# Ledger of designs, part 7: VH-VL binders against Ras and Rab interactor 2 (RIN2)

Target 1, 92 residues: Ras and Rab interactor 2 (RIN2), of Homo sapiens (Human) (q8wyp3r787to878)
Amino acid sequence: FQNYLRVAFQEVNSGCTGKTLLVRPYITTEDVCQICAEKFKVGDPEEYSLFLFVDETWQQLAEDTYPQKIKAELHSRPQPHIFHFVYKRIKN
Below, E stands for the ipSAE of ESMFold2; O stands for the ipSAE of OpenDDE; V2 stands for 0.75 times the mean of E and O plus 0.25 times the DockQ between their complexes.

## First folded at step 2 (VH-VL)

Design sa6 (framework fv_satralizumab; at its last look DockQ between E and O 0.12; V2 from the best seeds 0.00; counts 0 for: pae E 14.7 > 2, placed apart)
Fold by ESMFold2-Fast, scan of step 2:
Structure sa6 (fold): chain C 92 residues (1-92), chain A 121 residues (1-121), chain B 107 residues (1-107)
Amino acid sequence: as target 1 above (92 residues)
Amino acid sequence: QVQLQESGPGLVKPSETLSLTCAVSGYSISSDYAWSWVRQPPGEGLEWIGFISYSGSTNYNPSLQGRVTISRDNSKNTLYLQMNSLRAEDTAVYYCARDTWFGEYYGMDVWGEGTLVTVSS
Amino acid sequence: DIQMTQSPSSLSASVGDSVTITCQASQSISSYLNWYQQKPGKAPELLIYAASSLQSGVPSRFSGSGSGTDFTFTISSLEAEDAATYYCQQSYSTPYTFGQGTKVEIE
């Protein structure tokens, strides 16, 4: 089964772009980061990670987490909260 | 059709390591989904042990105290379970199952027949 | 860990009866709940996923409802082959957890 994940790319001094990734259900944060490094043409992927931005708060996602599970949990909340998955540098 | 078949030693002594095999036919374990191990002590309920995903990522039930390793051999289309430091309370029927996606939801839709493991001296 | 509690632990009913089983989660799991049927000596079989979605090939007499913490499973007209133990299972968060099971016996 194919599903989608919208990921924003944030680079210092370059603004924000985004891509919709076609992903399989049990794709891990590590797998998503690998795809993002290739798609956004990042030369130093060790400096980047996948973050969740929700309720004005940044959370770095651990490599063994499942973004599709996190997405589903956020959609299930009684009060809708705006959230974004962001591939960005760990520092700043 | 997709079929799963478990096999194991049947009888194991306390403190030994259990090794179980799950042969999968009719579907590639590396193409999609996750593949779970679930156990059931005689006359009792179901307990989820852990899974390995199509990409090789694993997740384990913390209640098993780090005693479990789930692995696979993609060339043989086979799943493995190792559990160390066996106790009498590890006596159970052990199942492997495919944890399939239904859109954003999961469910274990295909199960093996199960293999009984008895831990006794 | 999310605890799943089923009620009742067992029931006895006649062919043609309607039976209902309940399942309660210790925290909200949205609609990430599955129902399984296990016949004596056999592996479990998935009947319902996403709290209310009927698995392909499963008879329409089986249904599920609920969201959040409270869920119900109903067999609208019991058949003799429905004698089994039924389990709910949350798929919201690992570790995945099952209810203790409800044994359905036919009179």
Scores: ipSAE 0.007, ipTM 0.687, lowest interface PAE 8.9, mean pLDDT 87
Fold by OpenDDE, look of step 3:
Structure sa6 (fold): chain C 92 residues (1-92), chain A 121 residues (1-121), chain B 107 residues (1-107)
Amino acid sequence: as target 1 above (92 residues)
Amino acid sequence: QVQLQESGPGLVKPSETLSLTCAVSGYSISSDYAWSWVRQPPGEGLEWIGFISYSGSTNYNPSLQGRVTISRDNSKNTLYLQMNSLRAEDTAVYYCARDTWFGEYYGMDVWGEGTLVTVSS
Amino acid sequence: DIQMTQSPSSLSASVGDSVTITCQASQSISSYLNWYQQKPGKAPELLIYAASSLQSGVPSRFSGSGSGTDFTFTISSLEAEDAATYYCQQSYSTPYTFGQGTKVEIE
C-alpha cells in the first residue's frame, strides 16, 4: 500500500517499542531520525541515530542513506533476512 | 494474464527529463512482487534501472547517479519512470517487468513490449 | 556490483546441435541466476530461473546448471526458432546485472 518503515525505539533499561512510520523512498536517514525524534518524543535527538540490525550485527546508518532503499535491498536478497531498524542512542 | 505496456514520448532532447509510464493489467502492483525498469541501447545489452516494490520501496542502479525516480499510482495500477538530465547515451528501449524478489529464485517473468526513447537535439 | 561474464559472445550452429553458453559471476551468487532469450525487436523472455529451473511453458530442450560463480545454459537440440540472443542475469543482489549476451545463429 503506502510507504512504511517499521522502527523500534530502544532505550536503556526500557526495552523496545515499535512504530510504523510513513517514509517515502527518497527520505534520508537524517530525515527519518527527525521523524523518530518526534514520534518517540525524544528530547535530545542529537544523541540518537538510526541503526540497522541484520545478520546479528549492528550498523549505524549514515545520514545521507535511504532506509527504504536499504529495506528494498534486503528484501531483494535471495535468502530471507530478519532485520530491524532501531532508533537508539549513539554509543560514546 | 499479467500484461505490462510501456509508453513514452519517443523523442527527448538532451538535458531534458524523460517520463515513462507502464500500465499493468491482470495483477495489482500493490499486491506483491517488485516492478523493475530495464533498458537496452540499440544493439547493446541489458541494464537494470531499478524497481519499486509492492510496498512502495524503491531501489535504483547506482550507475544512474541519482537521475532516476520510480513511482506508481495504485489507483491506476501504473508505474512511472522519471530520468533527469538525459544524454545521448540514454537512448534505448525501455522495458518494465515484473520481478520476483522476496526470497524467491524467480527472475523477471513478465515484460512489456518496450518503448524506444531517442535522445537527440 | 556483481559482474557477469558471459561466453561466447556469439556462435553459429546447425539444427539438432547441442549449444552451451557459460556465465561467470565475480562473486558467489548461490543459485540466483536467470537466463533470458531475446529475439530481434522483442522483449527478453525468461527461460531459466534459480540456475536450473525451467520457466513454465519453456521447451525441455533448454536447461541450466551451476551454482556459486559458474553457470551453464544448454540447448540440447537446437531448433531454427532458437536463433536469438541469450542473457544471463544475477538476482542475488541489487543492482541486478546481466551478462553481455550470446548471439546464437542457425546455419
Scores: ipSAE 0.000, ipTM 0.667, lowest interface PAE 12.4, mean pLDDT 90
Fold by ESMFold2, look of step 3:
Structure sa6 (fold): chain C 92 residues (1-92), chain A 121 residues (1-121), chain B 107 residues (1-107)
Amino acid sequence: as target 1 above (92 residues)
Amino acid sequence: QVQLQESGPGLVKPSETLSLTCAVSGYSISSDYAWSWVRQPPGEGLEWIGFISYSGSTNYNPSLQGRVTISRDNSKNTLYLQMNSLRAEDTAVYYCARDTWFGEYYGMDVWGEGTLVTVSS
Amino acid sequence: DIQMTQSPSSLSASVGDSVTITCQASQSISSYLNWYQQKPGKAPELLIYAASSLQSGVPSRFSGSGSGTDFTFTISSLEAEDAATYYCQQSYSTPYTFGQGTKVEIE
């Protein structure tokens, strides 16, 4: 369904946890990051981004992309895909 | 009918910056897909340079060590490649191609004809 | 980076022969493997995507198979127009990488 988005929160000191976010169908990656910063109570949100992990490949999502569209595209493909949206620190 | 056409200088000097253009017709570059650049030194194999997605997200081959910028102008339906600090080994035919996006890939199904760039003093 | 190794690097065969090219990935790429044909002086042309799916308009004598690390490309009955260099390419993770190519010549 497009009215939710499952996001894993990955933090070195806290491990990995997940939340299901209530989102509008056309939510942007920027909006998801803002929601994640609030829900996961991060103090330095500029150091985090939303990532897609699919088929053992990581992709940092640009602010003006649409996670719900990405999810729909992955589900429409004939091969089964396991994927995760992950809110985590940008690697530096 | 989707068509891609590369253009740019044929001969450039070492240390200069290469600027290439890919004109796309028959499909809007902001509608879908990723749009890749690939190069091929004469008589040698193919090397993926990077892409820009329909939404403007970029990904680059790290083997090019940050010398590359891929950009676009949606109003002109045009892709751009910039490569700094040119070396003799950058001599190649440069292609643009329509590519799939986001971790599932059904191939580069439309290619330009390529443009030869020679880096020589 | 995922290294793609093709075998053989070149071959020579007669019209009507069955030709097989293999491609090995340095790690699992699932089925994200494409095959391209490139004739001299021309851009590559996609023949096979997702390991085994034929691109529209590609003759059925071309086929692909495999998953994981080992992939096979076959021309079941070689024709004169098939003289070209063939490349495999993984699209599992960036940077996308190509095999070194296999040159197919007609005897």
Scores: ipSAE 0.000, ipTM 0.606, lowest interface PAE 14.7, mean pLDDT 85
ESMFold2 (binder alone), look of step 3: mean pLDDT 92; pTM 0.948

Design sa7 (framework fv_satralizumab)
Fold by ESMFold2-Fast, scan of step 2:
Structure sa7 (fold): chain C 92 residues (1-92), chain A 121 residues (1-121), chain B 107 residues (1-107)
Amino acid sequence: as target 1 above (92 residues)
Amino acid sequence: QVQLQESGPGLVKPSETLSLTCAVSGYSISSGYYWSWVRQPPGEGLEWIGFIYYSGSTNYNPSLQGRVTISRDNSKNTLYLQMNSLRAEDTAVYYCARGYSSGWYEAFDIWGEGTLVTVSS
Amino acid sequence: DIQMTQSPSSLSASVGDSVTITCQASQSISSYLNWYQQKPGKAPELLIYAASSLQSGVPSRFSGSGSGTDFTFTISSLEAEDAATYYCQQSYSTPYTFGQGTKVEIE
């Protein structure tokens, strides 16, 4: 596993930013969401979650999943696929 | 294959608003990536203007002082750039580019051929 | 904003020579650095992404290395068609920023 996780922050009408987080290999999605709430300075963290955008599809990651493990699995595929971890509102 | 093609007025007068179009073929602009505008004054380097993410969110270079708006029309698969309060210093070739992501890493992998905008009376 | 500084601003070399260009970031950008080639009258073309990954279809004589703040781009065995301006670009944070460019001329 790589020791960093890049997360995009998606906001309506303000644009997208990205931050690189230094993380443990088995950091959970819940832990990543807590870090993102602090780094992106969101006032309502309960309204946000971490999503995986891959192959033109959105997937909300469950709190007990491991983003670094997901990233490693995607990187191990024979052909690189476009994917992003995106911290965004659960509802649009 | 994916192709981008810019079009615009060529010549614009100072203080007017610039409107540019980027037609995208071979990929739906609402399905992925971030779609960017980059400009290059004659004989100078590259300056990133801004992007629109496939979700519709935008991000702009602060150096352009709120003069720029990037928008899209998903039904026409087309990107737009509007820039107001034009000055001679805005004379440049304007490029539309796709921000490709391969896992973690973003790069502009597909560019339009560029359209020259001259700002002169 | 992250500032990107390239060196040199220009160079001249002969076909078959090895050419190296340097790029420095004003802060650590990990490996989020890209290299582009721009031939006269043409749009830029992506050569290297993620500091060292060769873009599909790009000749293997182009390579990149580095991480953090210091990066290098190398053309081994220069070809006549390599006469162009080369730009580095950080993709770590917006606003995305480019180096000022390095013009490579063939003697």
Scores: ipSAE 0.000, ipTM 0.602, lowest interface PAE 12.3, mean pLDDT 83

Design sa8 (framework fv_satralizumab)
Fold by ESMFold2-Fast, scan of step 2:
Structure sa8 (fold): chain C 92 residues (1-92), chain A 119 residues (1-119), chain B 107 residues (1-107)
Amino acid sequence: as target 1 above (92 residues)
Amino acid sequence: QVQLQESGPGLVKPSETLSLTCAVSGYSISSGYYWSWVRQPPGEGLEWIGFIYYSGRTNYNPSLQGRVTISRDNSKNTLYLQMNSLRAEDTAVYYCARSRGYSYGFDYWGEGTLVTVSS
Amino acid sequence: DIQMTQSPSSLSASVGDSVTITCQASQSISSYLNWYQQKPGKAPELLIYAASSLQSGVPSRFSGSGSGTDFTFTISSLEAEDAATYYCQQSYSTPYTFGQGTKVEIE
């Protein structure tokens, strides 16, 4: 029932910033990446993707996944885990 | 329901080492969250000391580096703070607190334990 | 380190009044700003996180706004139980830093 998605922006050689995005429940990872490229002013969006950082592990989200559904699933677990959505370069 | 409870010696002499514990119930410290220590001198503001992430990674306030160690015992579900070379200026109420991440703030705090440093 | 400056240092108001506290960061922290309430002898309690998000269980009269360097915390209709010291805190980068606090007294 939360229609917002928090996304951190991680850049090489710079601080960490982030934004809270107001999004629809069925927004795709591809759509989120497009919004992030525009809001974080990224000139080379093809080099970036949306990652899920959970349990000290990075997972690149496929373009056709639904971040709000992933968020809801993680929140609904009996023992919730720490997690963040991070927009960052595919290769470091 | 999550609860944090600090305990410590109350009084410590200058140049000694402070050892504090934070017992956590209602959530496993190995399962998530950043677990921080925050202090507050009587009548003053709040100062963040450091955290330990559920993975064991630590981060410390540079103003206190060289004197502070934060650790945990997952089997006891307990957090620890050690601070060496105590000074009168280290007199404060010491809190443990948890945060899900940088977007979320400290959602649960212990009641605090007063540490007085005097001869 | 990022410095957080609160204004005012203290204020007095009556039940039913609207109260505003401001917090300024020495550099941009986006929306990584939290607000806490601390009553005498008690631990701080989280009211607002991410500049404007209300913590679960917190009354709706508390609100926050702002981004970048300038942030505002508002109590829309002051209650007697709101007498406390309020702190802002940035979580943009370590070391996390707090404002000096604003003491709110009820007349």
Scores: ipSAE 0.000, ipTM 0.593, lowest interface PAE 16.7, mean pLDDT 85

Design sa9 (framework fv_satralizumab)
Fold by ESMFold2-Fast, scan of step 2:
Structure sa9 (fold): chain C 92 residues (1-92), chain A 118 residues (1-118), chain B 107 residues (1-107)
Amino acid sequence: as target 1 above (92 residues)
Amino acid sequence: QVQLQESGPGLVKPSETLSLTCAVSGYSISSGYYWSWVRQPPGEGLEWIGFIYHSGSTNYNPSLQGRVTISRDNSKNTLYLQMNSLRAEDTAVYYCARLYDSSGFDYWGEGTLVTVSS
Amino acid sequence: DIQMTQSPSSLSASVGDSVTITCQASQDISNYLNWYQQKPGKAPELLIYDASNLETGVPSRFSGSGSGTDFTFTISSLEAEDAATYYCQQYDNWPLTFGQGTKVEIE
């Protein structure tokens, strides 16, 4: 599995689910959010964003960032920690 | 294409140091993936020991930390496991395996049995 | 550490039967769970990744489902060659942990 991105879907008061997306190397966060809205059947995509969860901290990813580059950077760290990309509501 | 093959002494005495080798072919260990060691005592389940990432960074199971060192030789495309202060409970089949972040352990060696006995 | 508990520890079934194994995580692991098959004397083989995705080359009679803390693994029509021990494994956090295994025997 090359050029993939695993994304968890988190909803308030619901369980978590996830999908593995086949993506281009230069896919943007905005592109990923569009794919997630379709695959998770979200009716109000403007209320959601892609977040990075690592070391118990949340970071909202800007729409013009590149998740594959972020993933590669995280994997290249001297002591890599497990991280998650999570598609969730901006305002919880 | 990708193959992993473990080798080791088979029999080790208590309190000695275990040294195992894993020869990798079909993929460069410095190019990607988490290269891991997993063990299985006879008749028991699987226990992850630790990994060395393609960059050289390592992480170990806290239950074994302080006794284990995982290293590599990129020129020989080979992984190493060293475990000190061996006890009878360390008797197990030791596997090396490649860990991919979405696929789990996708390639395993055949395993090498290590018996710790006087 | 995240603890993985499998049930049952063993089962015996006939060819053609449907068998289900469960796996419970001590905390929410989303869908970061894999299933492995281990035949006697051999290394484990990956069957299911990300809780529900079938690995390439694995027969469609194997399936997985679940998210959060409760997961299931099903063999829809048991074959003689399916006699093995099956393990779940979480990938949510270090250290990686496995369930204790479920031994499937064919009658």
Scores: ipSAE 0.006, ipTM 0.598, lowest interface PAE 11.0, mean pLDDT 83

## First folded at step 3 (VH-VL; from ro10 with heavy chain Y103F; framework fv_romlusevimab)

Design ro10f (at its last look DockQ between E and O 0.56; V2 from the best seeds 0.00; counts 0 for: pae E 8.7 > 2)
Fold by ESMFold2, look of step 3:
Structure ro10f (fold): chain C 92 residues (1-92), chain A 122 residues (1-122), chain B 108 residues (1-108)
Amino acid sequence: as target 1 above (92 residues)
Amino acid sequence: QVQLVQSGSELKKPGASVKVSCKASGYTFTSYAMNWVRQAPGQGLEWMGWINTNTGNPTYAQGFTGRFVFSLDTSVSTASLQISSLKAEDTAVYYCARSKYYFGSGSYFDYWGQGTTVTVSS
Amino acid sequence: SYVLTQPPSVSVAPGKTARITCGGNNIGRKSVHWYQQKPGQAPVLVIYYDSDRPSGIPERFSGSNSGNTATLTISGVEAGDEADYYCQVWDSSSDHVVFGGGTKLTVL
């Protein structure tokens, strides 16, 4: 029942800025990207996507995935894992 | 380095059971999901599902609930597929394949086992 | 369920460019992965995330994905490239991995 998603905004020159988004439990990655474009005020939203950083690796999330489901699966792990959802440029 | 080694091929009669094993080496077993993929003779690849190597929780593709059981022995970095009540239609090559992420957009298979042929005939 | 459509076969002359398509409704919104399978062997990942190459895959393998079509492109094809090629996505609505039907590449 979590209605929040922590998303970092990463820009090459600016480092990392984070916001906690109020989201629907079944929000898609496409919808998260739309919210991020508004909240982080990007002018060229087609150049950005949502990424997951976990286990020392990056994964670009396809638009039809569900970040809250991913978060729940990560939290189900028996060992602590550091993970971040990051809104950043696709080519950075 | 990374290696998935499967158990040997099996010849079975209808109604029997088979267990295909997949032993992983060269990486941290619990950092990757284990997937099972079927390929019937002359046919394409068919995803059967995956098992979370941290929790042991399996997810089965539609059509693979019931007679197909995924399991783990983490102490020897081994995933297993058990097929019960074998039918001639189960004749196929069965592959294990790892995926680095348990999530949708990361579900690609960077390393595969060599395949285990299961033949079911009278 | 989500369907990926590939041509059953593609023929190409040695040294030319092969293009293998993978059709799907709004596939451009998905990440597409590609596998090569030679006779009697396990599949090998050749492209992931539409266009990225794993270590050991030559640069003549490339990929693209837009709209309703993803494409695997192999330039300068060699006899050793003869294989079946499969596209694959994750479909979030069904929580399923989906493979295309496969394309047999023949180098003539």
Scores: ipSAE 0.007, ipTM 0.723, lowest interface PAE 8.7, mean pLDDT 87
Fold by OpenDDE, look of step 3:
Parts: structure tokens; C-alpha cells; sequence
Structure ro10f (fold): chain C 92 residues (1-92), chain A 122 residues (1-122), chain B 108 residues (1-108)
């Protein structure tokens, strides 16, 4: 797999914008969030996290997970899955 | 509906081998990881490892290498656990459990088999 | 290796609230999942991703996770809630699934 990760930035009342991140295969969610904070110019990154939208469900990714591995897993499944990595605010 | 049905109870002597099966139904077998969990009598849950149902590649937890073998028969949506050179300490209930992801924090077990009791006694 | 610590037992009167803790180093940075196991039965997922509830699980079951402690909360405890409860995480350092030692919930 290529060392890229498509991440959508979701902001309140502003829709979603996407960026393609060039990342290492074993980059953590924590690291991806840091990259997202920088690229999307987020001033309060502590209120944001990386989410996986797949199978009509939202899942917040823990900081120690590997989004690239998750991506690879989803692509390896016999049936195609539509999924999105979304950088957005954590619900309180 | 999702179901994991395991093979029946086993009584074995030390040194023998046993094979526990786990037949999955109600979902795409190769789209979810299969895990094995051991529970000794009166003890807690112990993760043994998992097998990639798409590639057939097994990963064994520390302490479960050598005598433990995960395998698949995808034609019948069945995962199997084989234990060789059985010991008394292998006496336990063995569960198969489905996980949505092969790794990461998404490794939770949403469906479990009913368990297979393996008793090793002289 | 990563270790999850649970109290061996918790007792609660019917109708009261039970809280079962799961301690782990910086566990708040992990996703914690909880299982209920009644005698002679297989475990059942009751909470996943800290606080999400599977379909069919009563709203009485809730979860939280922060700092070094995850907590399973069971409000309005019923006799049928008497069971062993296990917390579970994935440890990235070892790439292992880790279970807590389990907590026996007794309904008085």
C-alpha cells in the first residue's frame, strides 16, 4: 500500500474538507492527529480526534492505533467497504 | 443473525491432541478476525491469539506458541484450534470470538462461541 | 506486559448502582471494552469503545474511561446482573489483547 492517508476535516457548520496525508505505514493515530492539527490549522487539537466511519457507524480511534493498518485491513476484505477517516471534535 | 457454534466437550489423556472447531454463520466469514480465548476453571479470560480469516495467517499470544495451531476451512466458514501434547494445565473452556478488526483498539469481541470444555486427565 | 487491574468482587443491593473499575497505565488513551459472563455461559459484550452499547444491552449499562481508570456502571442493578465482568484492551506495544482479572458482581 502507498504511504498515503485520506483524512476529512469536519468542522461545525462548515462541512468537510479532505486532505491526503503522506504518512508512514506504522504511524499512530496520535501522530496522525498531530499532522491533521497542523494541516487544518486547528488551534485546540486536544478537542479533536480521528474517527473511522465504516459500516454506517462512527468509531473513535484510540491514540495508539494504526490508521494505515486499519486501512490495509479494510482493503484486504473480500467485499469492498466504504470508509472514511475523519478528523473532528470529540463529543462531550 | 451472527452465530458461532463450537464442537462438543472433549476428554483427553496427557500427551494426546484435540481439535476444537468453531463454525460461523450469519455473516461474511472472511471479513472478520477470529480469536481464541481460554478460561481455566475458576480463572479469568486469557487471549490466545487470532487468525486472519482472509489470509489464514495465525498470530499466537505469548505462552501459546508451539503446541497450539489455528487453522481455517473457509469453505464451511470454520475456524479450528488444535492443541497437541496435551497437559493437565490445558484443562479449560476454549472460546472462539469474532472481532471486527484484526488489530488495534477495535479488537473487541462482539460475538462468542458457546465454548468447548477440554478436560485433560490421566 | 500491559496489565489491567479489577477488584475481585463488588457487592450491591438491588436497585442500587454498581461501579466496576478497570485500572491500567494511561488506560484513558486506550479503548476499553467490557464483557459480562454469567455462570456456565460465554462472555457477552456489554460496552465497547469505552461507552458504546451494543444493541440489546439495557441503558442501565454505561461506561467511562479517563486517566488510569475505566469504569463500568450498572444502574438499577437487578438480580440478573449478577455475573463476572471483564474489561479488555489492545496493547500496541505487545500487539496483544489484554483482559482484566475479572470482577464478580454480587447482588445482595
Amino acid sequence: as target 1 above (92 residues)
Amino acid sequence: QVQLVQSGSELKKPGASVKVSCKASGYTFTSYAMNWVRQAPGQGLEWMGWINTNTGNPTYAQGFTGRFVFSLDTSVSTASLQISSLKAEDTAVYYCARSKYYFGSGSYFDYWGQGTTVTVSS
Amino acid sequence: SYVLTQPPSVSVAPGKTARITCGGNNIGRKSVHWYQQKPGQAPVLVIYYDSDRPSGIPERFSGSNSGNTATLTISGVEAGDEADYYCQVWDSSSDHVVFGGGTKLTVL
Scores: ipSAE 0.026, ipTM 0.779, lowest interface PAE 4.6, mean pLDDT 91
ESMFold2 (binder alone), look of step 3: mean pLDDT 93; pTM 0.956

## First folded at step 5 (VH-VL)

Design a1 (from lv2 with heavy chain G57K E99G, light chain T94R; framework fv_livmoniplimab; at its last look DockQ between E and O 0.06; V2 from the best seeds 0.00; counts 0 for: pae E 8.6 > 2, placed apart)
Fold by OpenDDE, look of step 5:
Structure a1 (fold): chain C 92 residues (1-92), chain A 122 residues (1-122), chain B 107 residues (1-107)
Amino acid sequence: as target 1 above (92 residues)
Amino acid sequence: QVQLVQPGAEVRKPGASVKVSCKASGYTFTSYYIDWVRQAPGQGLEWMGRINPNSGKTKYAQKFQGRVTMTADTSTSTVYVELSSLRSEDTAVYYCARGGYDFWSGYYMDVWGQGTLVTVSS
Amino acid sequence: DIQMTQSPSSLSASVGDRVTITCQASQSISSYLAWYQQKPGQAPKILIYAASSLQSGVPSRFSGSGSGTSFTLTISSLEPEDAATYYCQQSYSRPLTFGQGTKVEIK
C-alpha cells in the first residue's frame, strides 16, 4: 500500500497547487485537513475542508471519513475514474 | 440472473498445463473483478489471484507467480486461468468468483462458479 | 501474508442451538472480513461482508461481529440446512486469505 495522498490546494486568487502528502490508511479527513493546513500554510483552517472531485461532481468529505480508503476504493474499481482531492474554502 | 459457468472437470499429467474457463452472464462483465480460488480435496480455500476484465490487469498470489496466467475475453464475457507445470498437489476444484470492492465493505466474492475439478495424475 | 485462524475446526450442535465461530487475524484487518458457507459438493456462498453486514437473502439468524483481529460468526438458532463448513476471509491485503474452515454438524 502507498501511504501517499495527492491533494490540490485551491485558492481564489492564486489558482491550484498540489502536494503529495504522507497519509496512512486510517487517518481521518479531519486529520488530513490539519496536515493540509500546515503544508499549505493556511491561517484560517476552520474555513477550509477536503473535497473529492469525481465523476464531474464535488463532494465535501465528512471529518470521520478516510481519504485513503476512498482513494483505494476508486483505484479498486475495474472501470477507471478520474478523481481529485481538493483542499479549499467552504462556501458560506 | 447473475451466474458464472465453468466446465466440469479436466485431467492432466504432471508437467502439463490446464486452462479453465469461466463464462459470466447476467451482469456488466467489465464492472467486476474475477477471482480464482482453488480447493484441494478435503482442504480449505486458497486464493490464486484476480483479473480486471476491463483492463486485463492481473494480480497473482506469490505462490503461483510464474506458473499462472489469467486472461479475459470481453467479446465472450469469459475469463480463463491457465496453470502450467502441473503437480499432483495442484489437484483441486478451481472456482471463479465475481469480486467487488468499496471502501465501506472491502472486497468480497458474491457470485461463484460451480467449480472445475482438475486432476493431476501420472 | 495475513493468517486467519478459525475456532473451532469442527463442532456438533442440535437444532435450535446457538452456534458461535471465531476467526482471528494475525494482524489488524479493520472490518475487511467476510464469512462464507460451503455445503458438500457446492461452491462457497457469501453470508457476511464488512464483518457484520448481512448479504441479501441470508437468514437473519446469521450475524457477524468484531473488528481488528477478532471476529465472530453467530447462528442464533441452528437449522438443519445450516450443516456446512464456514470460512472467514480477509480482504485487508493481498493475497486474500481464508481461515481453515469450521465444519458444523447437526446432532
Scores: ipSAE 0.026, ipTM 0.734, lowest interface PAE 4.8, mean pLDDT 92
Fold by ESMFold2, look of step 5:
Structure a1 (fold): chain C 92 residues (1-92), chain A 122 residues (1-122), chain B 107 residues (1-107)
Amino acid sequence: as target 1 above (92 residues)
Amino acid sequence: QVQLVQPGAEVRKPGASVKVSCKASGYTFTSYYIDWVRQAPGQGLEWMGRINPNSGKTKYAQKFQGRVTMTADTSTSTVYVELSSLRSEDTAVYYCARGGYDFWSGYYMDVWGQGTLVTVSS
Amino acid sequence: DIQMTQSPSSLSASVGDRVTITCQASQSISSYLAWYQQKPGQAPKILIYAASSLQSGVPSRFSGSGSGTSFTLTISSLEPEDAATYYCQQSYSRPLTFGQGTKVEIK
């Protein structure tokens, strides 16, 4: 029932920005990447992916995963975790 | 009310080790890193490394790798840095500082201890 | 390691002057830069994080700008209590590194 996903955009030379995306609850990582490519106006979207940053580690999210489900799982843990979804270059 | 408390001074001979404590209070100890930064007399700041008190994992600056050990005791909310094989060049004020990694803010140290002067002299 | 170079190494200015300190990184650090103030006999104190974000409780006469390799700390109107040494620090990669410091003195 949640229609919002906060995604950070990371570039090396310009700094980092974020947007709150209006998304369907069952959106896939692949679809989020397509929205991010448009919203952040990247010219080479095949070089980017959605990553999860949590517990000081990066994990590239596979295209068939569901970011809203990942968010819900992280919020349900016994201890709160600071996490971010980050749209960034795969090689960085 | 966030506070980091360190001893004021330590004196050692070359070749010895020193272990400096840093007692944290006023916040959730396991939610932040503790960094160690030193400052030789009249000189600038030098990052030595950090510890995650939640996991006990450490990251050391390469310059200190092999000579530095950082530990945390969650039961007393205390972090320690131990520097071995001391040389006169290790004479400095040693600060502990609270830091946190956040993608948006980067990493910075928002609360500092008042420092421990370690003097290494023969 | 990322080398941080500050300019000037020291300066002397009058109360009310605009003071500008620069920090140059040896490679791009995005906006992962902090500024600290250290008064004589005290520990450093955070002023600015993320290049331009003012820490809570820091007077608005302090501001930061820049991204990539070049960054600036500005004191819009110098006060007597601003006499201190100022350090930049990058957090783009480990080890964390500081500039060599800029000592600001009141004339």
Scores: ipSAE 0.007, ipTM 0.679, lowest interface PAE 8.6, mean pLDDT 88
ESMFold2 (binder alone), look of step 5: mean pLDDT 94; pTM 0.953

